# Miniprotein binders against tRNA-specific 2-thiouridylase MnmA (mnmA): the designs that were tried, part 14

Target 1, 344 residues: tRNA-specific 2-thiouridylase MnmA (mnmA), of Desulfotalea psychrophila (q6aiz6)
Amino acid sequence: MIKNITGIAMSGGVDSTATAILQKQKGPVLGFFMKLNQPDYETQRDRVSQIAQKLDIKLEIIDLTEEFQEYVLKYFSASYFKGLTPNPCIICNKEIKFGLFQQAILRQGVERIATGHYAQIHKTAAGYQLHKGVDPHKDQSYFLSRLSQEQLAHSIFPLGGMHKGAIYDLVEAHGFHDFRGTESQDVCFLEQDNVVDFLEQTAEFSASSGNIVMNDGKILGKHKGLHRYTVGQRRGLGISYPVPLYVINLDVKNNNVIVGENEQLFHKTMAISDIHWISQPEREDLLHASVHIRSTHKGAQASVILKENNRASVIFDEPQRAITPGQFATIYKDTQVLGSGVIL
Below, E stands for the ipSAE of ESMFold2; O stands for the ipSAE of OpenDDE; V2 stands for 0.75 times the mean of E and O plus 0.25 times the DockQ between their complexes.

## First folded at step 6 (miniprotein)

Design p5 (from o3 with Y36W K40R A45R)
Fold by ESMFold2-Fast, scan of step 6:
Structure p5 (fold): chain B 344 residues (1-344), chain A 81 residues (1-81)
Amino acid sequence: as target 1 above (344 residues)
Amino acid sequence: SETEVVVWFEADSPEELEKALEKIKELAKKYGAEVWIRVRDGKLRILISGLSEEDAEKIAEEIKKLAEELGVEVVIKVEEK
């Protein structure tokens, strides 16, 4: 009987290594590594294999390459084609890491899986709650905002109550001295974070020429594809103007990049769709909550007005800069993640 | 218990909702009341609670004026919770 064995999601990084160390101290463990469409797969595989061997943890590799292409890469390319800015990490967490990867591990008789995420899971009478990690500079709860109750029930986040400095100290105490300064913030399937190169060379994306315009319709230049631009972008516009200009919006219908001054990036209202609730508020039509509009956003107080078909209107107390269609708006009650929706 | 005001507005856009919501929040603060809002089938339902009977009547009159200013049809009901 393999009851009480914990699965560990191992990536070869400092956080998953610390997670493996902590969980092995609490009982028997099995290590698992995902094979995806990552460019450095062989290097990552060798690194995670060496770490597992050093920690005396049996490692299994689960190949999810085709599933990653179907659920994450198609979503990524399709979003840019629609003039939207995707978050592939949120989709990867929902569909791959805590979806198919977790399901594959559970089928081996493992009941719970530990990952190196900086977030907390609280079990209550009303179900599982997702909370921010204690280290405010490392909190990853935004990226986990679409997980289900079932996915949270099978997950452990040992690092959620710890600060990043303590993690480096822990791994170094166990003989891992080369992790400082090696932490990657890159999207795992991109070479040198080149979105344009990936879309145009790998995803067969068309470089459709159009106009760079001000919101009054004045043409300032030509662009080589909407996918080359993001709301809030200042550099790389290839236009000359007496004051700094920023991408304000992408107009797919007219194939225009709309530019303006910094002040035009501030909006008090937005609409969200496809809301997923981790902890749905009981019988509330209006929420007063903190809303995070991207991973780097500190959060802003807002009124969230719930509508039919998992939609809502969000009215911020103060105007917010660079609200970006296609990104996720994550709704927080203090440290608790209630859910998230897609910005329209 | 307490008296409440229930209001139904037409609500076609986030901009229209913002204008209505800001005025209603302002009124709720003046009376120390709580406000709940839902949009269903293009209509804005607003529930204002924590009111005395006298304050509920006053808020109902203010909301009627707001609806007239916005040019929208409104149904207002004042009742005990």
Scores: ipSAE 0.000, ipTM 0.225, lowest interface PAE 18.8, mean pLDDT 83

Design p6 (from o3 with K25R E34I Y36F L47Y)
Fold by ESMFold2-Fast, scan of step 6:
Structure p6 (fold): chain B 344 residues (1-344), chain A 81 residues (1-81)
Amino acid sequence: as target 1 above (344 residues)
Amino acid sequence: SETEVVVWFEADSPEELEKALEKIRELAKKYGAIVFIRVKDGKLAIYISGLSEEDAEKIAEEIKKLAEELGVEVVIKVEEK
């Protein structure tokens, strides 16, 4: 009669498979697979079932299709409608993967859930800290920046101290030779990551044609909806100009795509709102930290000036390219994630 | 006051379990209800929330009929939340 069973979030991918292998070596495990609004659900289901069978792990399916639609897809579409660029993975982690999915697993008498995330959890006297994974090319701490203390307390990240190459070696040593060269999707609910097609297929999504303009108001062309554009975009503008032009901003009020030269994408200052703290600094009105403005950003040193109502002003030491409203700014102290806010 | 219907259903294979999931979700959508479905050791635990007492009784009846069509035994509980 064993009461210390570990749950494993299994997706059919190499990382969750490696996680299952490592955790099964440490004790009894149960596998769990999320059913979401993913276009390749049946393929993923067959894959994860085969992996669970090979590893002799009991697999349970938790259907969160409607919850994913309500908490993630509605947020995603609404953000684009407001001229914002969302991060559905951060919201999915907070609300679904470490929210409702974790809660469903814990209610079954499981104490902790292991996932294939490349990040580290450190327990201290002051609580749980989230840290970067050691593999700089795979670190996923940015996407976990909105997790609560409770969510971290129930989580295990076995891969946080490992490099991706060692993960492939591990699964191959256990008879899994078909993971190398497989393409990973950035967003699991999009076919070929086609944001525009997804948004235009949603029942309630509406957009209107408008103008592509220079900052001085000069009209260079027409657009078929703000949702087709993001800050920093160079291609697909359909305009002719003597120098390369980039999307600088989306003007929702006037329904304009504002374009300019590459130099106009660099800014030293941004504002953030809705700050969530994993590890809140004590008695600091000013914090000097590394700020990551998107998942692919390597981080930049900045002064973070804390304000009322979970807001802050961020002043970078050096100008940063393509600061994008709606994305998350994640605040790091060395390898530690302190928290994150929404870029305004 | 919200009423919740909880259904316990056993399935013996992954494919049978998926057919049960699809049929229950279709039924719940008819009532505009919020559905939370859990699977444990081949057993479904289905939580159908946001229902009036009258709609909860109706959906419980339809689930019983569905279980008879599938040839499976279910345990249904109607709870005021």
Scores: ipSAE 0.000, ipTM 0.116, lowest interface PAE 22.0, mean pLDDT 81

Design p7 (from o3 with V39I D41N K43E)
Fold by ESMFold2-Fast, scan of step 6:
Structure p7 (fold): chain B 344 residues (1-344), chain A 81 residues (1-81)
Amino acid sequence: as target 1 above (344 residues)
Amino acid sequence: SETEVVVWFEADSPEELEKALEKIKELAKKYGAEVYIRIKNGELAILISGLSEEDAEKIAEEIKKLAEELGVEVVIKVEEK
């Protein structure tokens, strides 16, 4: 006999709690919590267990610590070693949350998993489409840009059509009054979100001093490692100059932090590689689309020139500030996510 | 009949490509034409559409002059739709 059971990805936060409430109203549910390399695991585990008990939801814990290290932490450290700025959340969604975690749940006879993501899934004759969530301040579609058709087929996003205010109202109506004023860490495996501390102590990065230089090669100071700097950074450079200076680029080959004026951060063109398509473009050579170059970017209209080996050139209509190598360029057609590539 | 101009620029860098594209867009605007970008076989092509045969020939001549001024090589084809 077929059991109509929906899996709920529970994290102990307000969004996953709201998701569990909504899905339980529609039928029987099972809760699942991921054990990763998070520093506050015990606190999160206790919180999610209390929530599940209060909602009368059976909870299972899936340990993915080794897989998280292999797929996410290795990628994170390797990217910084190469002078790139990674997005571990996109990789975690692809490989862990909707990869191995989803696979472990499906193996238990659960066919659909609901998560607290603010995004929408539309089923069409041509396949599944990923769309922006309706709350523009909470849309998480950028972070889901590398999901496969198969991963989307097994996913439910109940919060995609809702605004965050309604979510707080919902959980409070069900007796959860302590979620307001709580903020999540930017990256789940970092204590106090300190990237430098993690890389130098946990990932065993050694200090490699080099020069802070102008684009013409003029030396302005010394740095204590490229991993301490991000394109667009103004503060913490420790240099003195008559005008404000920003990190323009990281030069791994010469071990230099390249600095310049704000105007030098604006570019109309960029190249992307390792493109993943959720929805195949109709044309094989060209796409006119809105491109998001980081999670906080509101999108910019561009011509995406498709090349061989899952590569493309992107030409923006207007110059974009602080294009950062290693980040993901997510390609949108209106509200639809078509795919994403890695910025070179 | 409706005519299109297809332009392949041998650009050495993304910066040269951006300069060429911007100037071609300015030129196309003068003729009320639309500019599209294409790439085939690893080569970038710029397509200018919505032109009469007379305007297509004029734009092709202007682009040749522009390429010569920029010191870049260009291949131009004028095609009927």
Scores: ipSAE 0.000, ipTM 0.091, lowest interface PAE 22.3, mean pLDDT 83

Design p8 (from o3 with W8V E18W K25R K40R K43E L47W)
Fold by ESMFold2-Fast, scan of step 6:
Structure p8 (fold): chain B 344 residues (1-344), chain A 81 residues (1-81)
Amino acid sequence: as target 1 above (344 residues)
Amino acid sequence: SETEVVVVFEADSPEELWKALEKIRELAKKYGAEVYIRVRDGELAIWISGLSEEDAEKIAEEIKKLAEELGVEVVIKVEEK
């Protein structure tokens, strides 16, 4: 028996709408909307329902509220408790969007799921490869760096070969004229203000006050908890100094926020752990690659020295700004994502 | 009784640097040690930890020989943790 129905992950945005249009042209589709603990759920649900009705797509809602809390929010809180800066979007993609959500869709007899992600999947004799989307301003391959071979095998990214302008043109050609010029808010509700409130209320953080110090130990002020600060942060420090100061490190052991000048944020080396390979290199000892240390990082050439237990040492050709423990380092060979590790 | 070997070296090019690091990693594995790499005052420093005092002296001598073979300048320090 051949399964010929494609699932569409619908969010109510322009990208998932374009994805639904493109996939419906190729055959029968089923729409799926993911319910999380999002404050704007009712508004988002109504929008998705209207879009699905207009496109004549059956829509099902999959409630993953408890699973999102267990896999994403606990990870988020635990990372901040350890003085680390998490990336909840990477974990959400791995555990929820392409994990439990994909599994729930597949259980309904759907073989593959299309999403509005700007990335490409290439099938080779050695397996599935993840590649950057063609539009460099919209590429989302960094956030997909933890996906498994099985998750990629069940995924379709119709927008990976398109530019954002062409997406707007496509939806407008199908009667959706309200997307252009209207910037929808980020679907992730873990904003800076919500982050602090969430951690202090939900995770039951005891806000432990400590010192804001220079590298030499000079005390410049007090802080109300390490979770309020991120490496590279300049604003909100509540200190007065004749030159601009930035958070250069969080010292959990001494409960100190360490600040310094911009130049102190540059480092040539870092260590990574918990490496996940999408496409494992043939040589497991050393590779030369472009390494992205955050989603906004353009990538930097580096020597990656592979170690036992899925660890590596990374030596950049040039020092990199604001290497942040807890963030993911994604390893690229040209446009291909090889894998990613957690920055130590 | 834990000892570590700290290696600080200068190289004229990144290629010389990563070759030295690869050889040091292989050497550390031979002694069951872990390698940690970081920058110190603009110099590249390597910490090799989890060593006995005897093994630390042996690995230090092998690293000196490796540096001579590769034509890189090296400073090696054996520290007790």
Scores: ipSAE 0.000, ipTM 0.085, lowest interface PAE 24.8, mean pLDDT 81

## First folded at step 7 (miniprotein)

Design j1 (from i1 with F17M A32V; at its last look DockQ between E and O 0.88; V2 from the best seeds 0.72)
Fold by ESMFold2, look of step 7:
Structure j1 (fold): chain B 344 residues (1-344), chain A 101 residues (1-101)
Amino acid sequence: as target 1 above (344 residues)
Amino acid sequence: SPEELRKKIEELLRLLMEILRELRKYGDPRAVKEVAELIFELLELIEKLKKTGDPEYLKELLEILKKILEILKELGNEELAKEIAEAIKELRELLEKLKEK
C-alpha cells in the first residue's frame, strides 16, 4: 500500500533537485524521469541517476519517445510548415508531462506528483486554481494554462511560493554544490535553438522558395521556406533597406514573407480559438483581463469577448507588438490563470 | 486628405476605447457583447483602411458606427451617442470629399 508516496518528476536540474529534497522531508517518495527526444538524453539520464542515488530516491525511467513524437514533434513541425509559430512546451505539459507521464506515475499507486514548476495550485470550493509563481522572473504558469482540473488535483508545485535564490541555497545546504546558471534551450528537443535544422530533418519536410515582399507587393528578395521565419524577426532576412525591417506576416497562400517597419507589428486586436478554461469566467459575454501573448510577455489589459465554439475576440487597451499566430494567449485575472487559446 | 483621415481615425479610436470601458457599467449582457463585437469589427476595419487606403472600408465603418449609435441610444448613454453621431457625420463628409476627387 503506497497511499502516502509522492512521485517526483526529476530532470537533473536545480529545480527538480530542490523539489525532491523538499518532498523527501515530508514523506516517502519515488523518482521518475521521462525519456523523450532529448538531444542530450544520455547525459541527462546519468545526471538524474546520480542525483537520485545521492538523495536515496528510487528512480524509474518512463519511455515516452514515441508519444512525444506523435503529440509534440508532429505538432511542432506541422505548425511551422503552415506558417504558424507553435508552443511545444504548452502541448508537452498538457499531453505528456501532466498527461501520459502523470498517468504512468499514478498507475504505480502514487497519489500525487511533484514537479519543479514555479506556479501555485490553490484549492477552493469551486475547484483548483492555477496561480503565478511568487518569483516573477521564474513564473511558469503561462506554460501550464491548458491543464485540466484532474491534472491539477494530482499535482504539487513545491517551488511556487519560493524565489530562485532560495532554491540554490537549499540544494547547497543539502550537498549539491555544482549547479550554476546557464542558458537553456527554449524547447527540450532542440540543440542550441536549431529550429531550421530540426524541421529540415523531419520525414514530412516540404518547402518551396518564395518572395520577401512589402505590403504593397514590392519584392525585396527571396526566401527558402516560410519555416525559416517568425513574426517579429529582424535578423536573417538577407535584404538591404534604409530602415530596419521585420517579418510582419507569413502568407502561406502566396508563399510570401511579408516585411515592414516596426510600427506595423503593433495591433490592438486579435482572435483566439480552441480556448481551454482552467477556471470558468463568471461572465458569459465580456471580461476584462490581463492577456499574455507569449511566455516572455509582461501581460496587457484587454477586453475578451467570448464567442461560440471556444473562440474569443481580444481588444487590448494598448497596441501589442508581434502578435504571433500559433502561439497561445493566456488569460489572467490578477495572479490567477483563467485559461488559454490559440492565436489566429 | 490623408492627414485629415489620420486625424479622424485617431479621434475615433479614442472614442471606441472609451465606449468599451463604459460598457462594463451596463447590466444587459446582450447589448454589452453586441457593442463590444461591433467595436472589434471597427478596429479591424481601421487597420485595413490604414494599410490599403481603400475608402470602401470607410463605408463599412459608417454602417457599423450607425449600429453602435442605435444601441447607445437604447442604453440611454446620451453623451457617447452624441459623440458617435458627430463622428459619423464627420466621416460621411470625409467620404464624400474622397469620392468627389
Scores: ipSAE 0.626, ipTM 0.870, lowest interface PAE 1.5, mean pLDDT 87
Fold by OpenDDE base, look of step 7:
Structure j1 (fold): chain B 344 residues (1-344), chain A 101 residues (1-101)
Amino acid sequence: as target 1 above (344 residues)
Amino acid sequence: SPEELRKKIEELLRLLMEILRELRKYGDPRAVKEVAELIFELLELIEKLKKTGDPEYLKELLEILKKILEILKELGNEELAKEIAEAIKELRELLEKLKEK
């Protein structure tokens, strides 16, 4: 029997706390915390436990450490070794948070899970639509762009209609005053600053030094493995040049970091593959849409030429900077997330 | 000159974007898709041309522009067809000058 209980994904952050507060006001709730081998797991667990206790929410811990390693960490490391820049948060949301974690919660007789994501779900006759959160600075819809209809059907995003300021006010009104200034942009359990260290600790790590080169083949220096560089990077190149140089491409075949001027980072075209549609586009051939090429991208108007095998060619109205292979391109119609693909 | 080529490419890019905008107003999705694919290929060739300076890419550009021209004629867009025809002419003249060097 599906109980009229909402599962709350609790992380110890302000957003999950606000979500717990809001859902508890609507009906019975059960709290869930996900163990993923976080470096500070014990500290996080204790914090979540304190919040749950203060809110009078029963808390259950779901251990998905092995699954996280299999679905997210292997993807992450394998991508960098291929000269790609992954988005582990998108994969984690698809496979773990709204995948195995959601399933574990639903098996307990919970109807839906609530999370602190800044996005909106609209139920229509044609299915569930994913939309941007109303706070443009906190919108997390990009990271949810790989969710299925079933995953959306079992999800609630109470914060999608709220601004971050209102979230602080809400939690403070309920006696939580320690969240201001502690905003971890907890988009992922992997801190970006630790990417290199993480990769170098993997058993599969085999990086070789190579050349830093211009497009004309001029050697400017040496790199310490391709995994240390991403498209658009300026820092850490260790080269001297009369003008600022940026990583413009990674040549895995020749083990070269290709550098160039800022103008060389701008492109009007890209190709995407492995497109997942949350909502099928109205047209099968050509879309005019806003395309986000990374999580921090504001979106750019583009023509999306749909191809066979879940592929597309994209023409931007204006050139876009630092289009990065391995990142996800998310396709929007206004506020609606249509789908996403992997940038080639 | 390299500067002349750059200028002509910039003009072409503006024209291609205009074509794409205008064609979206037409009711034939197939024709729009076909032209969009050709424009995509053109844009990729332009990037290769800018990177390498190889006149062979300019030849390939001209062939694709001819295909776009034919589609525009079939669609009855005489104005855009005229603009593409002029662009082809100018780029052909430039290609000839580049071969003589």
Scores: ipSAE 0.713, ipTM 0.893, lowest interface PAE 0.7, mean pLDDT 90
ESMFold2 (binder alone), look of step 7: mean pLDDT 80; pTM 0.789

Design j2 (from i1 with F17Y E44R; at its last look DockQ between E and O 0.76; V2 from the best seeds 0.00; counts 0 for: pae E 2.0 > 1.5)
Fold by ESMFold2, look of step 7:
Structure j2 (fold): chain B 344 residues (1-344), chain A 101 residues (1-101)
Amino acid sequence: as target 1 above (344 residues)
Amino acid sequence: SPEELRKKIEELLRLLYEILRELRKYGDPRAAKEVAELIFELLRLIEKLKKTGDPEYLKELLEILKKILEILKELGNEELAKEIAEAIKELRELLEKLKEK
């Protein structure tokens, strides 16, 4: 008797390959690959096609290049030119991977879509919960913190309960020996080191020279555009000073890069806006939670004061380094992702 | 004096963090939110005061501390209320010294 078809998000990396293997063992599958602005699209397309053929999985390619430009790349560029540091992977997950891509897959008659994310979905009487993956070094729940209940309801994360080593063993047992010792192929398609080149080639590029200044106004040098700098950055300043200096703030009003010593990067407070809740907290006035201010942040206990218009004020128990406007703050209760907002 | 102000700000910060830790234990969640909002404002003002030295920020701090004192009294926390009242007294004396410049 025929079972419901599961869609597989295939990207050519070890995690998506393991996902395909695991889901095909459970029933019929269809593979899907997104065409975006991947730097090595042709290579990736050929690799994912080769994997699909080896696994006997029918593969469809869904071209979302224009939508990726509209929803993700424009957001990315606009943020940098406003002196903000964006997180395109969070937006891509919300609008593209689990948005338009998921919708296109569901129209093929499948019930749900499996991806190789290291995160867990728990169904409860109150709805779907998003939880950290069990492998703390590979957990990707931070990047999924803006997903809706409907998006979670249609998603499967088979790797969430597994460790990375077991994933390599699984794919090797199925004839895929080429993944060990290679660079990660399941990371965000936008490389951090291509940011400046990408921004300067955009049609809306407009940047003006300005000063690199100390907090007291002392001029130490010039910069070629605020988009070249991120809060917490030490290298690439092009200045000489007796002690190490860091980007403390991007002053858009005066077109200045403000620098200072490492201690000036530590703050106990931040404000966030545009909060999205995956799981609405029961106490909506004040909560104590772990807050992650970037994907690599180990999390910090904080008091989260909920305000009108999807805003919150956050007071950390301990000072946090390099709180960066434009990034996302993700709010956790134990392993559960409650939601996220944009750092102001 | 700058050193005297720094010491009193450090004492205030420790007290504010103690209040924040105790807010989880309050049985009145609306009052706890109000205190937390006031503490957030205080922490921001303290940063501005340390950066600029402008006594107007100290004046604003005192106004907010009075509101926290009133709420702590309504909550029946006499120990923390006494500590806030002492902090207000000491900071008001410092404000008068700064106004003389």
Scores: ipSAE 0.518, ipTM 0.821, lowest interface PAE 2.0, mean pLDDT 86
Fold by OpenDDE base, look of step 7:
Structure j2 (fold): chain B 344 residues (1-344), chain A 101 residues (1-101)
Amino acid sequence: as target 1 above (344 residues)
Amino acid sequence: SPEELRKKIEELLRLLYEILRELRKYGDPRAAKEVAELIFELLRLIEKLKKTGDPEYLKELLEILKKILEILKELGNEELAKEIAEAIKELRELLEKLKEK
């Protein structure tokens, strides 16, 4: 092991640049850029190379294009075809960024990787805890909710204790003035966030038209494949009704899009499966926790009833809108990420 | 009436959440889990009942409420047991009225 070298995950963004600056101040670093099937790969690569050069960081490119296709893109497409709404970023972090990419870096004798994620790792006697970033508007802990103890042990999040404003100030102090206003949070493999076009171009694409129906079975129109719809969607239904209608459910069995009024989107309960615990709950089969049902959700207080086979039943204190099958529910105790499961 | 049913369901919901809060705070952890599971099932049935108006869901609700009642009695929580017993009585009366229509 080359003692005291930190690997830097460089993406050409402000956060990874700030991470590189902060880690370089602490000791020797090596830069790593992940090649995927990014539409703008060449532009990103050139940008990362320029940043690495300016910072006097040796940059290595790791190609994970095939692995990304296998672990992330197949999951993404297959989920939509099953009437589920995936979260590819959670899978990518687990399997690629902190998976194969981290492993490739560690094989070079680097002890840990640093990334520009807004989250915190706390080392305790019981293991590594994942916590929210201190900036509530930039917190990315939700996307890291599937990381293992081993992955956390080999990770550093220098930005987790900082606000975004301080990050801009830091990079500007080091001569990087062009980052303001350049942040994108879009799906990295979609050029224009056009999920539909991406899915329809896949080799496995097989969608059939079906009915748009009310809960009572009244047919209001036809849909052009379930993959075009998600829970809470209002646009693109092509139906006329006296009140606003929303997609309330996808009935895969009958190939129906079920629509209803906004009130029908609110539920007090959900079930989750495939729970991964970062921090295993101690002795409590019944947890009171904050549950986030999507990346943009502020969290809702809930009772989490732990069941067998990594399943749980969740009772929200207040009804939650547009609980979406296939999304991840992340369970928090205060700032601590306990774990996450897939919403059923 | 449909409005009467709605009102009783809302009252029941408040009671169920009260039970859940009290058992979480002061109850035996095993009993709390068991009751929470039953409440979860009840809440789902209530959603189905609201959606369909099918009296069969009300019958199923009553059976689960009886299980909660027994657990509360075993725990010695007489106050909550009394409230659940009253809710059962009221919902049973409502069920009979709905069957006559």
Scores: ipSAE 0.758, ipTM 0.908, lowest interface PAE 0.6, mean pLDDT 91
ESMFold2 (binder alone), look of step 7: mean pLDDT 79; pTM 0.778

